# VHH binders against Glyceraldehyde dehydrogenase medium chain (cutB): the designs that were tried, part 21

Target 1, 281 residues: Glyceraldehyde dehydrogenase medium chain (cutB), of Sulfolobus acidocaldarius (q4j6m6)
Amino acid sequence: MYPPEFSYVRAESLQEALKFLEGNDNTRPLAGGQSLIPMLKLRVLSPDYILDINRLNELNYVKTSLNGVSIGALTRYHDILSNDIVKSKVPLMHHATRTIGDMQVRNMGTIGGAISNADPASDMPVVLTALNATIILSSASGSRSVKALDFFKGPFTTDTNKGELVTQIEVPVLDGYKTVYKKVVRRAGDYALASVALAIKLKGNEIEDIKLAYGGVHDKPFRAMEVEKNVIGKKLNDDLVKDIASKVSSQINPPSDHRGSSWYRREVVKVLTMKAFKEVA
Key: E = the ipSAE of ESMFold2; O = the ipSAE of OpenDDE; V2 = 0.75 times the mean of E and O plus 0.25 times the DockQ between their complexes.

## First folded at step 14 (VHH; framework vhh_7d4b_2)

Design g3 (from c6 with Y50W; at its last fold request DockQ between E and O 0.58; V2 from the best seeds 0.00; counts 0 for: pae E 3.5 > 2)
Fold by OpenDDE, fold request of step 15:
Structure g3 (fold): chain B 281 residues (1-281), chain A 120 residues (1-120)
Amino acid sequence: as target 1 above (281 residues)
Amino acid sequence: QVQLVESGGGVVQPGRSLRLSCAASGFTFSDYYMGWYRQAPGKQRELVAWIYGSSGSTYYADSVKGRFTISRDNSKNTMYLQMNSLKPEDTAVYYCARGDWSLPDYFDYWGQGTQVTVSS
């Protein structure tokens, strides 16, 4: 299939981009295009305008901030993967990024593009959800912040209003945490059949804090908030991990497709959960 | 055998409402994304709306947002499209489709379609 007719517009600056978005409601930003182009071809999206923002270098950065790490929306996966700040301060993101697509995808894909697309099986949304990241959205009239958990609303749906553009992601630094990202794919480079992002802080053998999120097994990244709350203060052992896995499996709502049934994904999540905890124990 | 059967199409005047139904069989309905597409004369198919399996999360094309409502009754293996405030540009064959997000096309099965005509 072919994409719908649209006008192509290129912005040279954030200001220009935001001004254009303000005046043109049916505009889809293009950053990388790895996810957007297929959706256009499938007529999932029918914008009047495609706004190419790939030249907005001012949105390409990784820097330390007061509360953690700030990442520009146009930062490519390749750059995220090789970035020393990410490696050292956000190891979960680093490890997850290693698993994203192939080299071509990582060279073209941007963090902002990925999360704006909000594919339920996408890796980065899961990571950001686990880390309780904050997404900064900008418009001609100003900026606002949204927690990752609230930013993803459903399949390919985000809390982005007309005229807004994701400009920055703020990621907390989790000192003292052990982190694990695991996913199951049918083929290397594919979207996850199921994924798990785990960040855990232990005091001895007791769970002091935990962040647990899953991908590919819900209509959006699934944050196991109830489980997180209930395991605080408990001793980490095999029985607890099994219980966690069981509870999460019962709470998620995975789809069926040719890669696996809903039931199968629930089982995979159990296994992934146990494996993830094994690595941090 | 997977089967999707649309119904409820017809001819209506602008501003009127129409409700489409899609009866599904041959698979565990609640486990799948479902969606509506439409194809107008001389145009390619375009997404109208999506709905998630058991949670019921929905997505709408901008052109129908606020006017159309997609829903499903998993107990009846049926998906619906309530179309309000219909416009001439809504004239198309509407197709029910089963979602498969693991595929590039995102859908793997389609119904035969039902004609919706909005005309004065």
Scores: ipSAE 0.732, ipTM 0.874, lowest interface PAE 0.6, mean pLDDT 93
Fold by ESMFold2, fold request of step 15:
Parts: sequence; structure tokens; C-alpha cells
Structure g3 (fold): chain B 281 residues (1-281), chain A 120 residues (1-120)
Amino acid sequence: as target 1 above (281 residues)
Amino acid sequence: QVQLVESGGGVVQPGRSLRLSCAASGFTFSDYYMGWYRQAPGKQRELVAWIYGSSGSTYYADSVKGRFTISRDNSKNTMYLQMNSLKPEDTAVYYCARGDWSLPDYFDYWGQGTQVTVSS
């Protein structure tokens, strides 16, 4: 019997954390509570070190920026939900955050932890994909940015390189859009079977722009870009919505598991799509 | 009745290649992501790679990235692991597994395993 061996280290500054990651391969950053360390990642990583970054208060903020709203990676869900800038400027994120668990989960979870974990049933990756937010990755050698559409690579898998931490999320402000976030669970307390994030700009009943993303029904947040492109300029009506629902359900790749079959999830996506569009009609 | 059967293991010299296969039955293969795990003597089982859907995304552990390739043929209900440039540290029993993201282990069924030994 050889149980896992690791050392726990706590960083007091971002520079210290990044230097540690550069110098110590096989290190797992810890952000937020224990629920942010899924068993799959533990079995894949088998870390020599757990690096606790929870004291990096410099990563806890929400502020207006030139490109929209900047959110530090250690900002808690509770703080996002109560933030007036998010509520007024990024209502899609506000509404999605309200659907996340109970108050204890919101108090412990962080936006950076959620997107780094990239759980297929997670709400925030879907929102960021709909908005095509910019993810800032920092290392000891510098920073780079990645769009949400390129950041999520699959279940529990992101475009994060060795030595990098997610430090900031930049979210665009979409003036004049109506937004909706909806999800379905099999029963109370279960993980989501499917979710939808919709942002739509209408001129009269004509679709001027649309962003449509789905969670829980693909290997990563699914942005229905071909459907979006096809409906620009069309009149929003029940027939178009049924066509959108049908096309999306044919393009997703939902898994089967003990909670529901791939077929059932396709049906749920059709219903969620129609409900989301009804709310913005 | 889910069944997963690995094959293709053996003894090979460093630098050589092996191809493992996993024959699956008893479920709609294309609906599930599939993975390969390995366990060296006295070590914890580790995820090697997984593959999603019919032609979906893949994942590789850093220790095998660039050397191993996971693939699947949904018409034959078979998953493969092409292992190139094998090293002694790749010596392990290799298991195929069926994915279920809703479970704590993220996999619900396992094969019996096939031995791969890399030695001079």
C-alpha cells in the first residue's frame, strides 16, 4: 500500500504563487473550498504539492474596465451575486449566479475555481462561453489571454498550461440585449441535466444579434454559432424557435449516465430552448 | 450488461510501440466517453487518456502527451490506445473504462486490464 504523498503550501502573494508553480512541477492550486478538488483531477494529477491561493486578496474584485467588467479569479459567487456592477452590466451572469446552490456554496465557490474546474454541469462556464469572455492566465513569465470559446477543452479540462493560474475574467457589456439563463435538474439537489444561456438583441421582432450557449449536454459549453449566424435578420416567431430547438438538439453531443440518457437530454434541450426564447419574445 | 475487454498488451523494448484495444458491449458505445487508466505495481491508478463522443475532444496526462494517441471506432464499439516511444515508466496494467461524469470517480465500469511491460 502506497497512499498519495503531498505537501500543503500557502502563498501570501500572487508573485509568490507564480514563482512556486514555475519551480515546482506537479503542483495543484487550491482555490475556494474542498468542493473545488474533484476526484478526477486528483486521480489525474497526483500532486506533490497543494498550493493554497485563497489569501491572494488582490484577485478578489469586480470593477468596470474599458472592455466591460473585470472580475478577479478569487471573487466569491456571493460577492458576484450582490455586486451592483454585475447586476446592471452583466445581468446574464447575475441570473446564472442566483441559480448556483445554496448560500454556503455561493460563499465558498469562486469564479476562477469554477472555470478552472470546468465541470460539464457548471453554470459559469456556460455564461462565459455565451459572452465569449476573456480569461487571463498568469505565470511567472507573464500573462496571456484566452477567449472562453477556446478555454474550455472538455470535461474538467481547460487551456491552462503548467505554471499558469487563472487570475482575471473580462466580461463584455452587451448593451440592449435581453438575457435568459435556465437549467433543468432531474430532481431537487441533483446536478443539472441541461442549461441554456441566451443573449439576444432585437430590432422590433427581428434578430439583430444572438448568443446561445448550452451546458451539461456537450463535452464543453456548446455555443450554437452556426444556428446564431443562420437566424440573424430573421423575424422571431414560434416556428423559428422550433427550428432553432431542433437544430441545436441535433448538434449537441450529450452523454448518457445514470441520471439520463443522451436521447432524454436532447429532448430537454428542445424544451429549454423554447422556454428561453418565450421569455425574451 | 456492460462488458469491457482489453487486449494488445505485452512485453516490449524501450522506444517501441504497442496498440491496445478495448472491445465494448452491452451499451450504446457512442453515447459514452471512454478512458484508459494504468496502474504500476505498488502505485495508485492514474488516468492516461480519455476520448469523448464519436470524434470529440481528447485528454492526455502530461506524462504521455505527444507519445500516446487515444481513438475510437464507434462502428466496431472499440476504443484504442496507440502507445509510441514507450519507456520503462509506462510499465503497468492498462484498464479501459466507461465514463459517467455524474459519479465521484467519473467512470462506472472497468475492464479486467492488460499488462504492458517495457524492459530491455
Scores: ipSAE 0.339, ipTM 0.688, lowest interface PAE 3.5, mean pLDDT 84
ESMFold2, look of step 14: ipSAE 0.280; ipTM 0.664
ESMFold2 (binder alone), look of step 14: mean pLDDT 82; pTM 0.834
OpenDDE, look of step 14: ipSAE 0.725; ipTM 0.876
ESMFold2, fold request of step 15: ipSAE 0.285, 0.310; ipTM 0.666, 0.670
ESMFold2 (binder alone), fold request of step 15: mean pLDDT 82, 82, 82; pTM 0.827, 0.829, 0.836
OpenDDE, fold request of step 15: ipSAE 0.709, 0.699; ipTM 0.868, 0.863

Design g4 (from f1 with L103E; at its last look DockQ between E and O 0.01; V2 from the best seeds 0.00; counts 0 for: pae O 15.0 > 2, placed apart)
Fold by ESMFold2, look of step 14:
Structure g4 (fold): chain B 281 residues (1-281), chain A 120 residues (1-120)
Amino acid sequence: as target 1 above (281 residues)
Amino acid sequence: QVQLVESGGGVVQPGRSLRLSCAASGFTFSDYYMGWYRQAPGKQRELVAYIYGSSGSTYYADSVKGRFTISRDNSKNTMYLQMNSLKPEDTAVYYCARGDWSEFDYFDYWGQGTQVTVSS
């Protein structure tokens, strides 16, 4: 077996990184590092360059903004988990981050790295899809914004153009919502067989608004928008939840792989949906 | 038992086309991502394209975008690679593969491969 053939380059500033990406095709940015080495070893990725952006401190932040909470792309999971703004204003993200791997994974992984990798079973893409988060892409010539639903295009595939780098995630604050994130794994530390992110606003027992997204069960994070619209104004009860679980199970496209079969994942989705609603009821 | 059998390789001149086929058996074909890899002499195996089972989403290596088209016929358990505007650097053994979307094993089963040679 040949060793990987790539050049390693480290950027000292955002503009340096963006200039390099503009001028050099087939470049993979490196933020964190937990998922990259196995893929290079297996030759799934064949970049000419690995561009290390880990020292771009200007991309490591969590702050409030007029539109909600702004999170720099190089903010590590550990820092997100311990951040008081995330805990108080975006509890769905806080709870999902608690479920990510063990301490080493949380210390090395970044939110920007996770969403740029776009593994269908990854936790953060599901959360961002549920929250209708905005992803900021920067290039040498400017920036643009993309909603999470439009950003994730399929397995390991995003709406990132040549020369662009994810630099910021903007998350709305959902005052008055109850939130839950749940997943089923085959073994502790694995990516999910299936996961659910739920944010729901209730007036009494009536659904005022709902955001419902799933991971591991579609080629990208699945937002159950038709189900969400259908249940606005209805009373939350066991019969409605069973109907929601059945409808979602019929709309997903779960793969079969070594983690679990397609039919098993459909059953897991029904159970996860019931458990998620039980927690917020 | 999973089996993947490639066909359609051959020797062609630059600028010409070939169509590869991969006949699959031993699993529920429509449930799985399927892909094409290639390996040139002295090089490591590289991803060419893949296709998702039910949505039909496709993905291509930059070196083949606009020239190659991956497709599948789930009723025949067959995946295809249409290769247009072939270049000498496309010379390789082409393998079909069944997808597994873990970080370690993007694809878990491989065919024996079919040779494509592009020569003047």
Scores: ipSAE 0.045, ipTM 0.505, lowest interface PAE 7.1, mean pLDDT 83
Fold by OpenDDE, look of step 14:
Structure g4 (fold): chain B 281 residues (1-281), chain A 120 residues (1-120)
Amino acid sequence: as target 1 above (281 residues)
Amino acid sequence: QVQLVESGGGVVQPGRSLRLSCAASGFTFSDYYMGWYRQAPGKQRELVAYIYGSSGSTYYADSVKGRFTISRDNSKNTMYLQMNSLKPEDTAVYYCARGDWSEFDYFDYWGQGTQVTVSS
């Protein structure tokens, strides 16, 4: 299927991009196109304008910041993967990025594009949710911050107002945490059937803190907040892990489609959870 | 729109004093605890001090206790950091930050920073 008719506009600067967005409500930014182009072809989106922001180099960076690590929205996955700051300060993101798509996707895909698309099966939204990252949205009138938990509203839906553009992601550094990212895919390069992002801090064998998020098994990244709260102070053992897996499985709302049933995804999440905890034990 | 703007930084000799200010806008200032961070070149950020909005209770890092005083004027939407007996190791960019009561994030907004340099 061919994409619907739209006007193509290329921005040369962030200021130009934001001004254009201010004056044109039915505009979709294009950052890599790995998610947007397929959606256009399927006529899921019918924008009046496609705003190409790929030339905005000022949005391509990784740097240490006050609260951890700042990543520009146009930073490509291949750059994230090779970046020493990400490797050392955000190992969860580094490991997750290794699993994203194929070489073409990693070369062209951007972190801003991915989270703006908000595919429930996408990897980066799960990672950012687990880390409690902050998304910076910019408009012609200024910028605001939104926590990852509040940014993703549902399938392909974000807390982005008209005229706003994701420009930066702030990622906290988790000192003393062990981190794991695992996912199950039907085919190499596909979106995850189910994924888990785990960050855990132990004092001996006791759980001091834990972050647990899942992808592909809910209408948006699922943060197991209740489970997290309940396991604090408990000793990590096989029985606890089984209990965690069971509770998470019962709390998620996975879809049923040609790739798998809700029941199957619930079972996969159990196994995936147990495997993740085994790696940090 | 939330805005935090630091001022008062500069270059001083050891033993001297500086007073930093943070002008806040775009939110109900008194509802939030506020804090100061600093980051020296090549080092990680560190919390210097924070002050609660309603009670005025304060916290200080051990490295600045007895030398620095954090305060706020809610009627002016301004937070201050009085820095006395400054040392070379106090050299850093100082950031104003708005606190939140999130379980995972203690601060959600911060300014652009102001440079403080202590050198003989």
Scores: ipSAE 0.000, ipTM 0.199, lowest interface PAE 15.0, mean pLDDT 90
ESMFold2 (binder alone), look of step 14: mean pLDDT 84; pTM 0.853

Design g5 (from f1 with S102T L103G; at its last look DockQ between E and O 0.61; V2 from the best seeds 0.00; counts 0 for: pae E 5.5 > 2)
Fold by OpenDDE, look of step 14:
Structure g5 (fold): chain B 281 residues (1-281), chain A 120 residues (1-120)
Amino acid sequence: as target 1 above (281 residues)
Amino acid sequence: QVQLVESGGGVVQPGRSLRLSCAASGFTFSDYYMGWYRQAPGKQRELVAYIYGSSGSTYYADSVKGRFTISRDNSKNTMYLQMNSLKPEDTAVYYCARGDWTGFDYFDYWGQGTQVTVSS
């Protein structure tokens, strides 16, 4: 399918971009295009304007902050992957990024573009949800922050209002955590049939803290909040892991498609969960 | 075996309402995203709305927000589109579609469509 007709506009600065968004409601920002272009081709989106923001270098950065790591929305996956701050301070993101698409996708795709698209099978939304990240949204009138859990509202739906642009992601540093990201794909480079992001902090063999999120198996990133709360203080063992896997599997609402049935995804999630815990045990 | 059958289309005056229905068969209805597309004369097919199978999360095109409501009854294997405050620009063939959220393709089955005409 061909994309719908639209006008192409290029912004030279964040200020210019935000001003344009303020005045033109049916505008879709374009960064790497890895998520947006498919949506256009499938005519899921029919914007009047495509706003090219690729020249906004001020949104391309990774830096340490008081609360963790700040990442600009236009930071490319290949830069995230090679960044020493991400490797050392946000290993979950590093590992997940390694699995994203192919070299072309990682070269062009941006963190802001990915999360703005909010594909339920996308990797980065799962990672940010697991890490309790904060999304910074900017408009001509100012900026606001939204927690990842609140940012993703449903399939391809975010808390972004008209005139707003994702400009920055704040990621907490999880000291003392073991992290793992795993996913199942039909083909290399495809979106996940199911994915799991796990961050766990152990005191001996007892779970001190845990973050557990899943992708591809719900209408948005699924955070296993009830399970997380229930396992705090328990000793990590095979029986507990099996119980976690079973509970998560029963709580998710995965879709069916040509990639796999809802039932199959539930089974995959069990296996992924057990494998993830095995790596951090 | 998958079948989608639209109904409820017709000719109405501006400001009036219509309710479209899509009867689905041949698959586990509740497991799938469902959506409505429309194609106006001389225009490209566009997504109107979609609804998640279990959570009921919805999406609306900007052009229909506040006027259209997508819903579903999984017990009846039926999806609905309540169209209020209809405008001439809403005139189109409306298609029911089954979702396929793969990241590369979003819908895999379509109905034959039902005509909606809004005119004075």
Scores: ipSAE 0.023, ipTM 0.443, lowest interface PAE 4.2, mean pLDDT 89
Fold by ESMFold2, look of step 14:
Structure g5 (fold): chain B 281 residues (1-281), chain A 120 residues (1-120)
Amino acid sequence: as target 1 above (281 residues)
Amino acid sequence: QVQLVESGGGVVQPGRSLRLSCAASGFTFSDYYMGWYRQAPGKQRELVAYIYGSSGSTYYADSVKGRFTISRDNSKNTMYLQMNSLKPEDTAVYYCARGDWTGFDYFDYWGQGTQVTVSS
C-alpha cells in the first residue's frame, strides 16, 4: 500500500486554525469547494496537512465600515452576488461575481479561497487589484494588512507568510464611478482567456479618475497604472480608447496554453478594452 | 511535437549541490511557465517549483524553499533547478514539466525524468 501524502484536519474556530498553522509546517488551508483536490492528486501541491476552515462562520460576513465594505474571507460567491451592500456599494465586485462559473461554482467558492489561490485568470484578484483593496492576514501572533497591488506575487503565489491566513478583505466605496467587468472564455463557465475590470469617473466626457486592471494576461493581475495616469483630464472618445487598448496590449505578458495563444490573448485584450469603455460611455 | 529532456542528475552526499537542466523544443518556450516535479521512492509525484514565462515569477514547495532555485534562459529554451544543501529526503526522480492553466494538472507535458540520489 502507498503511504498517505497528507493528513486532513478540520478547525472549529479561527483561534484553533491559527494555532494549528503556527505549530505545523507545510499546511494548506482549504476553503470552499473541491478545487484543491485535483491539484493534490496530481501532486501540484504536496502539503503535510490540509486544514479545513469551512466551519469558521465568524469569517462569513459582509459589513459596512467607515471607509468601505468589509468582507469575511469565507463569504461565498452566492452570498456576495445576493448581498445588497455589495450590489450598492461595490458594483464592480457584483458585476464580476455574476460572471463566475455556473451556480454550483458560485455556491461552493469563497472570496478568500479565490484570492489565496491566486490563479492569474481568476476574477476576484482582478477586481481587488482594480480597487487596490486591503487584505487582512491573521496569525496566532496578530494581524497585518497588505494592499492587493502588493499581495499577488505571481501565479498561485501571494504575500502570505508561514502561519498566516487571509481573514478579511476591505474594499473602498467608489462614489460616482461607472464600473464594468468583462471577460472572454473558451467554454462557458470556465476561467477567462482574458478579463478587464474598469472603474471610471467622468466629468462630462472628461476622465476625472480611472482604475483599469486585467486578468489572464500577466503572471498576476495587471493594473495599467501608466495608462491610467496618462489619460486623466482627457476627453473620452473612440480614438483615446483605441490608444488605451493598443498600449495595454503592448504592456501585458499573456501565456500560451490550450485555451489560447499569447498572440490571441493580446488581440482579445484590445477588443475587451474597447467593449468595456463603450459600456461606460 | 513537444519534447522535454532532463539532465544533471546523479548521486551526491548530503549537503552537496546539483544543477538540473531541462531542454525544451516543439513550442514557444517563453510563452509557457515551466516546472519541476519529483517522485520519491514509494511516494506520489509532487511539484517542486515552477517559473512563469518572461516575468520570472516563481513558486517553491515549502520543503525546498530557500535551498532550491529555479531559473530559465529563454534564449536557449532551457529551464534549470539549482539544488543546494541536499538532504536524503530530496532523493527522487525529477521531471521537467510544461505549464497549462486550464487543466486539473496545471501541467500538460512531462519529460522522462532524471534520478537524484542523496546518500552517505
Scores: ipSAE 0.134, ipTM 0.550, lowest interface PAE 5.5, mean pLDDT 84
ESMFold2 (binder alone), look of step 14: mean pLDDT 84; pTM 0.847

## First folded at step 16 (VHH; framework vhh_7d4b_2)

Design k1 (from g3 with S54N; at its last look DockQ between E and O 0.57; V2 from the best seeds 0.00; counts 0 for: pae E 3.4 > 2)
Fold by ESMFold2, look of step 16:
Structure k1 (fold): chain B 281 residues (1-281), chain A 120 residues (1-120)
Amino acid sequence: as target 1 above (281 residues)
Amino acid sequence: QVQLVESGGGVVQPGRSLRLSCAASGFTFSDYYMGWYRQAPGKQRELVAWIYGNSGSTYYADSVKGRFTISRDNSKNTMYLQMNSLKPEDTAVYYCARGDWSLPDYFDYWGQGTQVTVSS
């Protein structure tokens, strides 16, 4: 039997990469190594092209911006974890990055690769959904912005059009918020069986604002918007947290698989929610 | 025991349509992602489409996007693949598969397959 032919191409600039994607169907971008494997397993086993974008150093950065923090799509997890701007301005992202993989995974994986892969159990998509970060998609004809709430469309599915690459992520700085990221895994460093990202702003013990997102328990990162709105102005206490945990557990749509049953994931979500709120109380 | 039974295959001319069905039993159907794979003569098995348990989220291989539609009826434990504008390249055995995203292969059970042949 004869397998299909494919070619390896390395882009030296963003413009070169975008031109290539515009002109060549069935092309798989390679950023780090982590996101390529799921794409090969889910789509075409023999792509016509593998486009290596690892040399696009212009996409490797973390900087402040007028509206928050801008992060280049090829920024590695290791660099995010060690970055003082992320640590001080976006602690939710810092905490989540600490939970990602072993050291080799953190050294090789990129934020752009993770969100382009869009595994429902991946950590970074959950963080970006909680923050409703802005994702910048670039093509040969220009760029556009998509909010995280609109970017993740389902398992391994994003709002990315033909010829587009994720090039930048913009995250808001949430002054005065306490943040928590927690997850349960079968094996340390693996993707989550369930995860929670919480950002909460308290005035005394009253909830002034709250952002609550979950991973591994819906077809895409789940943002608990109705629960969030319902609890604004209420006093944070054990009874309220129990109600929040129960309501979120009823609103998610967790799968059954070898990591855990749908039932088990609902129970894990309740426990994770209570633990997350305990940490910020 | 998990059972997946495909039906609806056949021989058709290019440009025509077929609808495949997959009857599932032995598990809580709505909890699982389900998918269609195909294997052409002398080629490796490839993903055609998949569908989420109860939200209706779908995914299509580029080669079938716009021509094929995956759907499911959780009350009947049945998944469907509507195949329009068929091409000779669509000739393959089509398999129903139960999804398990925790596995390296993303699927854990397969049906026996149904043959689709597109020829003049």
Scores: ipSAE 0.339, ipTM 0.687, lowest interface PAE 3.4, mean pLDDT 84
Fold by OpenDDE, look of step 16:
Structure k1 (fold): chain B 281 residues (1-281), chain A 120 residues (1-120)
Amino acid sequence: as target 1 above (281 residues)
Amino acid sequence: QVQLVESGGGVVQPGRSLRLSCAASGFTFSDYYMGWYRQAPGKQRELVAWIYGNSGSTYYADSVKGRFTISRDNSKNTMYLQMNSLKPEDTAVYYCARGDWSLPDYFDYWGQGTQVTVSS
């Protein structure tokens, strides 16, 4: 399929971009284009304007902040991967980014583009959900913040209003946590059949805190909130891990497709969960 | 074998409503997201809406947002498209499709289609 007709507009600054969005409601921002173009080809999106924001250098950065790490929306995956701040302070993101796509995808894909697209099998939304990241949305009239858990509403659906642009991601630093990201793919460079992001803080052998999120197996990043609450204070052992895996598997809503059946994805999630916990034990 | 059969099409005046149905068989219906395509004369096929398997999450093309509602009854292996406030521009053959996000087009099977004509 071919995309519908649209006008192409390039912004030279964030201010210009936001002003344009304010005045033109049927506009889609274009960064790396890795996710938007397929949607246009399907003609699900029929924007009047495609707003190219690739020249907004002010949205390309990684920096430490009071509460953790701030990442500009236009930061490319290859830059995230090589960034020393991310490596040291957000190891979960670093490890996840290593698994994203191929070199081309990592060179072109942006963190803002990825989360704005909200593909249920995308890696970064899972990571941000696990870390309780905050998404900053900007408009001509100001900015607001949304927690990752509330930002992702469903497949390819986010809490983004017209005129708004994802401009920054705020990621907390999890001191004392062990983190692991694992995923299964059918083909190299493909989206995850299933993925797991785990952050766990132990006091001795007891779980002090835990963050557990899954991708590719639900209509959005799945945060195992009930499981997390239930395991606090419990001793980490094989039986507990099996129980966690079983519960998560029963709570997710994985699709069937050529990558795998719903049943298979549930089984994969069990295995991934157990493997993830082995790495942090 | 996978089979999708559309029904409910017809001729209506602008502003009226139609309800399309798609009966599915040959696969575990609830495990797949489903969708509707349409193709108008001389135009390319376009995705109208899709619905996730069990959660009920939905997505709509910009052109039908607020007017169309996609739904499904997994107990009946049936998907629906409630089309309200129909416009002449909605005239097309509507196709039921089974979703597969692993594919470039996001769908792998289609029905034969049902004609929807909106004219005064």
Scores: ipSAE 0.734, ipTM 0.880, lowest interface PAE 0.6, mean pLDDT 92
ESMFold2 (binder alone), look of step 16: mean pLDDT 83; pTM 0.837

